# VH-VL binders against Netrin-A (NetA): the designs that were tried, part 3

Target 1, 267 residues: Netrin-A (NetA), of Drosophila melanogaster (Fruit fly) (q24567r46to312)
Amino acid sequence: EPRACIPDFVNAAYDAPVVASSTCGSSGAQRYCEYQDHERSCHTCDMTDPLRSFPARSLTDLNNSNNVTCWRSEPVTGSGDNVTLTLSLGKKFELTYVILQLCPHAPRPDSMVIYKSTDHGLSWQPFQFFSSQCRRLFGRPARQSTGRHNEHEARCSDVTRPLVSRIAFSTLEGRPSSRDLDSSPVLQDWVTATDIRVVFHRLQRPDPQALLSLEAGGATDLASGKYSVPLANGPAGNNIEANLGGDVATSGSGLHYAISDFSVGGR

## First folded at step 8 (VH-VL)

Design m5 (from j0 with heavy chain G102P)
Fold by ESMFold2 at other seeds, look of step 10:
Structure m5 (fold): chain C 267 residues (1-267), chain A 121 residues (1-121), chain B 107 residues (1-107)
Amino acid sequence: as target 1 above (267 residues)
Amino acid sequence: EVQLVQSGAEVKKPGESLKISCKGSGYSFTSYWIGWVRQMPGKGLEWMGIIYPGDSDTRYSPSFQGQVTISADKSISTAYLQWSSLKASDTAMYFCARRDYPDYGYYMDVWGQGTLVTVSS
Amino acid sequence: EIVMTQSPATLSVSPGERATLSCRASQSVSSDLAWFQQKPGQAPRLLIYGASTRATGIPARFSGSGSGTEFTLTISSLQPEDFAVYYCQQYNNWPYTFGQGTKVDIK
C-alpha cells in the first residue's frame, strides 16, 4: 500500500533563485585572498572561466564534502557599498531557520542583517541582526529571547568567536508562544516570508599578524571591519593585474565574503 | 511570448471618467506585479502605482494616492487604471509594465505599448 | 522616498564615440538599479538590470556599473540608433523612482 511521506519542513532555498550584489570576477579577473592562522594565500577569480568562477547559484545547489561550491563577493573596500544576497522562495513559507554556511577558510561576517518580505520583494522588514557591536551599529541590545509582548520583533545576536563554520538564525527560538504556534497569529505572521535578503556590513577582523603580511601600499581598515584590495596603478593596463585595479605589488588584503550554502527551513 | 496589450487612445473632456486596460498574456498573470507609469508630454517617467493580481494588493506612489484607482480582473488577465473625474493635467501617455519575480530581478521586464489620454475642451 | 538624479541632462556625441551617463541615488539602493532606453513615441526598453546585467538581446556596447548610490551606464561605441533618452530607475524600495533622464543626441 502507498505510504505518505510528510516531513515537517524542507529546505525552501534549494534551487531557488538567488542574486548577489557583488560577485568576484563579474567585470573582469580579480584577486582574492584567504586567511588561515597566520598564513595568506591569494587566487584569481574570473566569471568567464568556469574553473575560477564563484556564482550565486552555488548558494542553493547541492554541495558535498569532496566538492564544495562557493559564491564569493568581490574583495571588500573601505569606501564600497554593503554586499547583499537576495533569495526568492516563490511562495509564502512559514520559516524555522535561515543558515549561511561559510566556505572553507572564509572569515565570519561581523555585522549583517537578515530581512524578509511577505509581498514578493516589494517591501522588507528586519528579521535578524548579527553584530559584535549590536548597540553601536543597530541600536539594539544583544539578546537571546523576547518577552510575550514583543515576540514578533527582530533581535540582535553577538557572533563573536563561534568556532563553527556557519551563521544560523532560528526564527522561533526564545519566543514564548512558539510552543503553540498554531494558536499564535502573531508568530505565524512573524515566520511567514516570500523572500529573504541578507545585507553584509562588515567582516570580522582577521588576525593582526596575518594582516602584517600584506603587500606594501595598502592599509587595512581595522576600525571599520571592512577590508579591500587597495587601488593601484596598472603597469600597462593590459594584463591580469590591471584588470584587478593595478599593480600586484600594491595589492591589499583581498578579504571578501564567501558562502557555500544558503539554507532556509520552511513549509 | 509574454505580452502586455493596452487599450487604444482616448480623447476626453474634463470631468469625464475613464478606465484604460492592460491585458497580459503568455505568463501566469496572478504571479507578477503590474504597474502603471505616466509620461506627460515632453517629460520623464513617473511611477503611479502597482498591483499584485493574485491578492489585489495595491500600492500607490504618494503623488497619485487618491488620484487614480488601480485594479485587476484575474479572470481575464487584465489590469486597469481608472479616473473618476479627469483633469486637463491628466493628458499624458500611460504605460503598464510587469515586474519580473520568479527568476529574481524585481525589475520591469515587459512593457505595454502605451495609451495616449488627451483631456481637452 | 529615494531620489534619483541623472547627469548630464543632455549629451551630444559623435557616432563611434564613448558615452557615459551617471545616476546618483539619495540613499543606497544596493544593486537594485535598472537602465531604460526610450525613443520618441515608444515604450521604455530595458537595457540593464541589477546595475550591471544586460537584458536579453541588448548589445554588448551597453554596460552598467556601480552599487549603492553611484551608477554609470556606458555606451562604448555610440551607434546612430542609440539616439534616445535614457532613464535610471531604482527598485530597492517602493515607491520605485526614475531619474529625470539623460537625452543623448547623435551629432
Scores: ipSAE 0.490, ipTM 0.756, lowest interface PAE 2.8, mean pLDDT 82
Fold by ESMFold2, look of step 10:
Structure m5 (fold): chain C 267 residues (1-267), chain A 121 residues (1-121), chain B 107 residues (1-107)
Amino acid sequence: as target 1 above (267 residues)
Amino acid sequence: EVQLVQSGAEVKKPGESLKISCKGSGYSFTSYWIGWVRQMPGKGLEWMGIIYPGDSDTRYSPSFQGQVTISADKSISTAYLQWSSLKASDTAMYFCARRDYPDYGYYMDVWGQGTLVTVSS
Amino acid sequence: EIVMTQSPATLSVSPGERATLSCRASQSVSSDLAWFQQKPGQAPRLLIYGASTRATGIPARFSGSGSGTEFTLTISSLQPEDFAVYYCQQYNNWPYTFGQGTKVDIK
């Protein structure tokens, strides 16, 4: 008997418009830094120079394993804002995954939120939280059990356990009705989106060995709430507040968000 | 070029109905939110509501819910603001505005010239 | 809904001087903030979006800064054509809301 055709999932993000709230070199030439084998290496970004440009379009273009293209934010400072990426899919898609691939040598985000919109960016709802401190930062347990009562809610994943070069969200993982999606209007609505927004809250603090190469001014940025604080045997975990709060104009850490691919599986 | 052209000034009495228009040109009318902003004499700007003509999804600011009707006719690329029974307090300048698609960040990028509505006994 | 509060209500300055206008949100709007200029009898004119990005054709003397709940519009050297009412507007979530306006008058 004839069966209904099941559409293939595609990368709905390919060649889609992406807007970044912060791009290295967009306000003039800037220095950015990365850490390789515990040594700091700093370079210049400038959006007016194609050889030094790291635009948001790099997130949804065709990447080549031999010539990885990157979007890079401006360096993260204690006085700065959260960095966002906004992706417009152009129509409603049923999404199966959202993946962000880190650039080589990029520091890993510690805390971030994926939001979705079903109304072409008019309103946004949380889709997935990531943090080493889910409860402290987002008010959510790190390994919340999912039952039928809450299978359409955003969860928070603790990023400290897996140390991988990509950040991945599977929209249906761990959701009981996902085994029969066609029979679940709730999950069909849950996976539907017209736009995706990623908000980066905190970077992971650099390895202690890498800190030996920082200038004194760069170290003050690391005390800010824009970086995770290592857990100690003391009474508290990572703290988002920092009393140093500032950046030295001539010496900052240069650390930034750097992403090479923003992929969204949908149909 | 992208334009929003509004209907002309109106002078009405309390209790009368009114429908004013905002015609879009130079862009894909069904792919952008378009909305209405009120400015009472000597006062600031306030959002009334917004519509996505592609599927007629319509949202109102709380203070205007049930007070006006926002609609669109995509066949003639026109959005409407409508009162079933005007009050003197409806005297104001009314602007339509188009919301940009995320290429430049979801802000109002094109405005109509305004329609002055005067309601007096 | 998100309340936007502008200060001062009126700012009296001389041409050539710097003007600083403030806008505060009742909750975080990230960088989804726009500034508009309005002269009598005209539609609002977009100056700044994304809190800090100048719209096309806006002179460099206009600059925006801030994020989250606190925002500032700065006019570095006022020109005669800059005397107007200025509004901030958040577009983080519907309903979008304006501040009540800051009138920039000639001192």
Scores: ipSAE 0.422, ipTM 0.742, lowest interface PAE 3.7, mean pLDDT 82

## First folded at step 9 (VH-VL)

Design q1 (from m3 with heavy chain G102P)
Fold by ESMFold2, look of step 12:
Formats: C-alpha cells, structure tokens, sequence
Structure q1 (fold): chain C 267 residues (1-267), chain A 121 residues (1-121), chain B 107 residues (1-107)
C-alpha cells in the first residue's frame, strides 16, 4: 500500500505573514535616498500612496522582473535602533535555505542575525550571523570549522562584498551529517522551524568617493542634464557643516534597508 | 466568534486545592498558545504561564514556576490553572488569554472574563 | 526578563485634551509591543498591537508609536469613557511582561 510522501521543497515564505518593525512612510511621508554610480537620488515614501508604499507584504509576494516590489525601512538613525523582520511559516518546516534579495541600488547590511523559532514564535534561537566584524559584534569567529559535535550551531559569515545582490544562508552546508539528514536527529532539529526572524544591526557605509563626487560635481551634473543636489551642509550660500547623527540641520541623510524577497526553502 | 469562557468565582480556605478552567470556542484550540494572567487586588497584570495545547508545551514565568500547574484538555477545548495548596496570597483575579498566530502577529487577541479566587480562613 | 517601565503612574487630564503615556523596555522588543485598556471589574481590552496598529473597533483618537525600547500611547482628545488604567506589554520573547500601568484620571 502507498506510503505517505514527504512533500517537495517549496518556498515556505510565499504569501506567509511577515511583520517589519520599521516601514518607510508609516508615520507620514518620508524622504529616503539611494546611492548609485557616484550619484545620490532621493525619493519620497508614503504608505497612504500605493505608488510610493513599500510594505512588508512585498517581501513574500511573487516578484516579477518587470515589476519588482520592495519593503523599505525608515532611514536608520544613529540611535542604535535595530530593524527586524518576523516571518510566520504557519507550521513546522525542515528548512534548506533562507534568502534575502536586496532591492535595486539597496545598500548591503553589514551586520545581521537570522533567528528561528520552533515554538510558533514564543522563543528564538540564533540560526545564522552575518557581519564584517563577527568576533567584535557577535563573539564568533568568521572562519569556523564544523564537526559532528557542533553541526547544530549558528555560524558567522562575512557578506559585506558588494558583488552579490542577495544574502543567502544554506542551513545544511558544511555540516557533516547533511547527506544523511533523515538519519540525523540533531540536524533534523537544527533545520526545523515554525518562524524566522531577521534582525538588522548595521548597514554598510556609503562609498566616501561617491559622496564627494556628487558634491564636487554639482555644476557638472546640471550641465550634463543630471539632477541630484546635496542636502547635507545646508543650502548654498548658507554654509553649515553637516553632523552625521546629530542636530536637525541635516535632512534625510540616513541609509535604509530595502529587500524585495524573503524566501525560505522548506518541506 | 472566538471566545474564552472561564469558570466562576471561587471561595477557598488556605491549604485547599483548586482547578479553574478556560474554555475556548470558535477556533482551532490546539493551534494557539493560551496563557494565564494574575491581577492581585489593586495591582497590575502579571503573566503566570502559557501552554500550547497541540503538544502540551508549557512555559512559566520565573516567579510562578513550581507555584501553579497549567494544563489543557484538547478533547473539550479547555485550559486549566491549578493549585495543589492555596495560600491567602493567591487571592486575585485570574484571566486567560489567547495569543494570535500567524495571521496578524503574536499579540494577545482574546481574553476570558476573569475568575475571582478568594482565599481566606 | 525584559522589564517594562511605564510613566507616569497617574495622569490627570481634562476631557478634550491630549494624554501621552510612556513605556520603556529594558532591552529592544522591536515593535512587539501592545497597549491594553482596563476598566474596573473588566478584562483588559486590546488597543494597539505592533506598537502602532489599532485593534479592530478602536477609535482613531488612540495612537501608538515607537520601536526598540521607547514607546508612547497618545489619546488625542480624551473622552470621559477613556478613564481607565493602561498597560503596555511586550511579546518579543517569553516570558511576556507588562508594565506596571498608568492610571488616567479625567479631571
């Protein structure tokens, strides 16, 4: 008689509930800026305007290359507030990957943690750390050897290189029992989750040369037909020095998180 | 409609046992955490503990660990709070509450009406 | 445990005026913060969840804001029926905890 089949791996995050701790435009229209090819471009987010809204549900919808949808956080302040994404899978899944796809022109996170829950979001344990400073920020080496005795532990990876537009965690890579998952209770428990939480701690700093070229080339950009103006340092003719993370003299200078897809491979 | 209905008020003496109940209706009882909150006379709200009836996973706030027993009978959609030996300091109002999942987050969305427990000699 | 601290303990406000209640967490709770209203002899009533989202049926005069460790509940035009005790509660991680409450007295 037929035995029950284990379902194929699917994107368990598709259409799943997701909550963001911060969404651009939630408290009224806000300004956010992007940096691309030595240019700063600033835009408005506003959750009351569908054409300028970047809600959390964009993380788990089906993205189309012709119409990419994004979640965007509010600009990150120097106050040290973390930004979180919490995804409920609805049941226990055995997970093979967690992927965050960055929006076009989005700055990369520098430091972040993926947590998982096996108790429907009641409690959380680390699943993966990412940082350019694993030892300093998370007390973990960036290079970890993994044997059978620690194959169920979170590791820390450096994902600060700008070449890849996504952040990916393979739950089983480099873990000795991974080829025999069905015979490993330790790894079965390791990959099991009902919920995923991502905590963003830090963004990568913008390229100082890109900021300088925009400021120095303002007249050149105007002559070439490009339009981007520096908003730091106050208006022209009223020269005040910018202060990062201080005073009301600067407007809209903070970077923000922007993610187009939150995918979770599971069965 | 989702509802939590608690058992009625109790008057007890110190040293007696007590088991109060919270019956859930209008939803899948085994798919939601349900917990208990104490409110002593004139005081604020305190979480005591919480149970997932689907597998009986039970957690207690540290100050209530070992002081009460939380259980559930999923066949009748009922959660329980139990004392083996009541003290006068157990005099309080006790509420049950359901935690939402997964549609709109993890907040407490449904509350029972409360059960007043009075312990006096 | 995450300690939730509310201020003030008691707030006296004239009807029609704005009331602002504060809630501080001992560590970040992201936006996993709820506000409850409780009147004498009643169960708590959910007002706000997710720090800023009004629950169904809650009047627009109630608004919540904040994230991380600092949160506020604002009643923009206090009505006589708003006389109650208000509690914040974090649900970021177990054990869940309440603030000690703010009693709103209507002058």
Amino acid sequence: as target 1 above (267 residues)
Amino acid sequence: EVQLVQSGAEVKKPGESLKISCKGSGYSFTSYWIGWVRQMPGKGLEWMGIIYPGDSDTRYSPSFQGQVTISADKSISTAYLQWSSLKASDTAMYFCARRDYPDYGYYMDVWGQGTLVTVSS
Amino acid sequence: EIVMTQSPATLSVSPGERATLSCRASQSVSSDLAWFQQKPGQAPRLLIYGASTRATGIPARFSGSGSGTEFTLTISSLQPEDFAVYYCQQYYNWPYTFGQGTKVDIK
Scores: ipSAE 0.609, ipTM 0.827, lowest interface PAE 2.1, mean pLDDT 82
Fold by ESMFold2 at other seeds, look of step 9:
Structure q1 (fold): chain C 267 residues (1-267), chain A 121 residues (1-121), chain B 107 residues (1-107)
Amino acid sequence: as target 1 above (267 residues)
Amino acid sequence: EVQLVQSGAEVKKPGESLKISCKGSGYSFTSYWIGWVRQMPGKGLEWMGIIYPGDSDTRYSPSFQGQVTISADKSISTAYLQWSSLKASDTAMYFCARRDYPDYGYYMDVWGQGTLVTVSS
Amino acid sequence: EIVMTQSPATLSVSPGERATLSCRASQSVSSDLAWFQQKPGQAPRLLIYGASTRATGIPARFSGSGSGTEFTLTISSLQPEDFAVYYCQQYYNWPYTFGQGTKVDIK
């Protein structure tokens, strides 16, 4: 039988407007930290200094391995809100992928949600979940089986592998009607979006050796709901937006979200 | 400079029709949601409905569905709120507001000055 | 729809004192929450968006906090021009909804 043509698509995110809820150095010079070889390494960000700025525009500009530009959030604290990235595509696209590339030596995310909008940001629906605790945090199995009855539902994937430097979502992978997309109004609606929102909920906890370099206040940050914890026969529901509250007088652990590329394949 | 300018105050009788306007300037009118907020005398604010002029996608709050018509004329950058038959309970201040697309999300940042509608016998 | 509940209904405060206003959502709105100030006969004025980010031109004495279902607006040193009605509004999903308002009055 004749095979459907491979659809043409582009990086719809290239040069598109991106809004970040938090950017390192936006309110003055701040300390941020990275994790390398079991040791924490800290640096300064300042949005008034071009050599030490990490703006949201870096997410959708051109990158290569020799000229990596980064967006960095402010350091994650127990009193902070979830960090979000909101991308406007400007029109309706049929999306094939959403990819986030971590900056070199970036602290690794644990729990996050990709949302989409089809109405230019008026309303949002889940598109993909990521977490080491999919069932606890999102009420979803980590490797949900997909059939025709649930092929339009957001799934949850585990991203705790040590080598993960790229977080990728394929919008049609494992969905039975994807081979005949032109005949599936359900999947056509599923892949359609005008905007993408990424909400970061939790970072992965650093290993114990890296914890020895913490400053005052850093232990409070690590105990907050902003870091992954081991499963236990314990409490706590799926309150993903909650944090422990309280002010931390110091900059804390210095760990933060750092992304070098935000790519969206669409047509 | 981004502005929303509304039509002037109206005094009407029950059963009459009315169409009030909100003209946007200083921005791309077709690229932003714009909508209407009612404030009854001495009461709080409530969303009535919202329109995306680029494709005329129109959404109403449940309590206003079928009670008013929201429309836009993109050739003159103007949004409208219309009643086919006014009631005394429609006496209120009506604001138009634009949803912004600036850094940090989608929030209502630009408001018209308000149009007072008085419906009395 | 998401119901927004504000407390107190009226807050009597002397100039120079701190005012604290509360807003509670019937379900999580993440951080998609705004605070507005309104004086009689005027359009609402945006103070805070994203629960905690001050809008352009808003004095530093205004600050917001909270996420999920519970939010707070704080005015750290109340000025005479700050006596007004304050509304919270969620913009998480349509229909957007306002709280019923908190009137801040001079003591």
Scores: ipSAE 0.067, ipTM 0.609, lowest interface PAE 7.4, mean pLDDT 81

Design q3 (from m3 with heavy chain G105S)
Fold by ESMFold2, look of step 9:
Structure q3 (fold): chain C 267 residues (1-267), chain A 121 residues (1-121), chain B 107 residues (1-107)
Amino acid sequence: as target 1 above (267 residues)
Amino acid sequence: EVQLVQSGAEVKKPGESLKISCKGSGYSFTSYWIGWVRQMPGKGLEWMGIIYPGDSDTRYSPSFQGQVTISADKSISTAYLQWSSLKASDTAMYFCARRDYGDYSYYMDVWGQGTLVTVSS
Amino acid sequence: EIVMTQSPATLSVSPGERATLSCRASQSVSSDLAWFQQKPGQAPRLLIYGASTRATGIPARFSGSGSGTEFTLTISSLQPEDFAVYYCQQYYNWPYTFGQGTKVDIK
């Protein structure tokens, strides 16, 4: 009565190489900001200084509550290119989850896509969409139930929950044939990947009140949305003046993508 | 040392068949995509297609689908580009190239020296 | 298929001067862009990958920048051995595609 032994599920991303299209401080010192409930703190990143660097290696290294490491993208301008993370698993895995853990106090992504490859990164297909605007941005309804004819298709999920600092994709949840995966070639192909690519499209806009509290010093006219904010707080210091004629609420905010862990469950 | 060594120059007539080769050495041949690039006289570089020798997964650029056959013999670490019936317009330089996967960056890191194919009556 | 467009087609510069070559993609290729140099009768030589990373053995006068759809190769002080044709190539998704090339000639 022979029985097949299946391999253990593991975090296939642990200590694996990951490539980011954007890393804070890669072209010199840059300002980035963290936000927490109307509180803002801004800092400098610089890849030439190990104490102020946030490299892609942080995505797949060992993290714990005492030693959280963080990858940070360059600040997003709203008119710049998408930010991409690419993770190579090295071989074919049957995947059960893809999880991105936000860094503490990180700005939250609004819209992004997880892609997979089965051909060692040669070509890519959608795996999961996330957005508060699934229909407008990706042409897909949020919370789509799946029937048998589309159980191998990527779905779109709304990521607006403020209490959740993890973005999680379960590869088989809500798919009719998942309870009998061994008998479903379609779902076996669906969960198979050699590489994962995450494309971040948009950040959630921060609470306007938190942005105003950061910019409210000095002589400004916040009612009109036009202001110049002197950022100097004394005779010396690393201070940056705000744009006089711009919309400060949307520009120069220091918003960026910040991820502490990129986990991929598979076998 | 990782290298790709291509077969020598060929002079052929229209209608003849041809198979040119690209031998890889110094690496695990079956673990890397290897592909073919055409350069017509005085023209730019064009991807023709690419093969993964480990499982023979083969992809062609749309312009070359059905015009050539790409194959590999992993027992001798060799990739091939074949024509069943050459045309004068097939006169070109042909390069093979390996796609890196060892540092997970996907760029073409090693090139063969090129094989000149001349097709004339 | 992602179309790569290079400009200018030909760039005439004097030795010691700066050369700037442009490459535009029809859609975002993130940072999955390579630059190659090709001299007459030779195979292409990898200069830059990942849009901005110099390949091993490439002189510091070569630098790449850009992401998404707009990319630039800069040669800061052009040497006699740098007169060649330069190609950009995206490797974001198959089929991979080259630009049409920029010939850098002696002025």
Scores: ipSAE 0.588, ipTM 0.826, lowest interface PAE 2.3, mean pLDDT 82
Fold by ESMFold2 at other seeds, look of step 10:
Structure q3 (fold): chain C 267 residues (1-267), chain A 121 residues (1-121), chain B 107 residues (1-107)
Amino acid sequence: as target 1 above (267 residues)
Amino acid sequence: EVQLVQSGAEVKKPGESLKISCKGSGYSFTSYWIGWVRQMPGKGLEWMGIIYPGDSDTRYSPSFQGQVTISADKSISTAYLQWSSLKASDTAMYFCARRDYGDYSYYMDVWGQGTLVTVSS
Amino acid sequence: EIVMTQSPATLSVSPGERATLSCRASQSVSSDLAWFQQKPGQAPRLLIYGASTRATGIPARFSGSGSGTEFTLTISSLQPEDFAVYYCQQYYNWPYTFGQGTKVDIK
């Protein structure tokens, strides 16, 4: 039967295992903060209290607009490592999209990378870059056009323009051979994955008015290399835009990564 | 109960061939990476290579590429480590290990008991 | 290839005392780090995976922490059976690599 050779596209992430390198409240109660239209508000997370927990399973569970579940990382610190999400699909899929939906009022990511694996998580290759500073952080142009010579390469996009609550990657968009995928072994390999890994590098800076509500140490944390900075007229050195040092920086800002849905379209 | 059972100790001369085995039981053998770790006398652990028996995808650490052959026979749930020509420097303890997959992590969760290989003139 | 460096090479402690072992990666491995215990003549035993998660059957006195490039294994109250060699291993990317080991000796 001809239908037996072509499986339907599905959300391959539904109920799939997800591992986060950082989850708010994993070692006890922690303070986290978010901002809403120039205002900051702070709350407590604690993985031992189900009413205040934000586990990784919220990324791939059944969500609806009246009961949004949310994964939250620990607050980002200048001395901390990048936050990582790893999703195991269980088999090889041909992927059409990867989508991350931000939790309501979540701090917005600026710089992140989506990786894929075709060998069940043994090795990883870049799939998509996002940043307001694609060339500086990832050595890639922000609006790279794609021809046949480079249609199997990861590109870099600026998620701050426009500001959105949904981060989306279409695996085939702008790739010339996508019109005849069945005849392109290169693009067939390109879209094939067994696992997806997202690495968050930097948050966007909050609004200036939200900064007025920061507690002691929070402004210092925002000056670290874990946040994007406005472009300044003049040379940017290792100062101000670099990680300043863990001992003088604190997690007083409470800002973190918060995602309500991790969706992967595939067959 | 998930187990990896390795073949017994071997005493060989330089230039001889050898194939040692690692038999898996209590799990779906074709659904997990399984690999080999060398420990030279009095030394630490070092990865040699790894195989996915479901499709025979095989990867080697750079220092072992071309030095050994890793294979699997999924009909008897067994992985192999093979030398075509042993050297005295191959004297070591060899462990097999299984990698977890799809359960929130990719760590080595089950180990064989080890096979001591002695190569002496 | 990611180089894993352990310190100290040898740690001499008395039973009942706390032991702290360090592991450093040459590049970020996120939280894809495992700790193993090995006694003479035995296979390695998984203690910790995901940098901080105890494997099934591992006593609560073993705890792991860290992410990125710096990791710590802590044994809060050493028991006689804990004197062994401890290895860290990254599993972020192939080839997987071990640290050189830390021997925990009775003082």
Scores: ipSAE 0.197, ipTM 0.654, lowest interface PAE 6.2, mean pLDDT 82

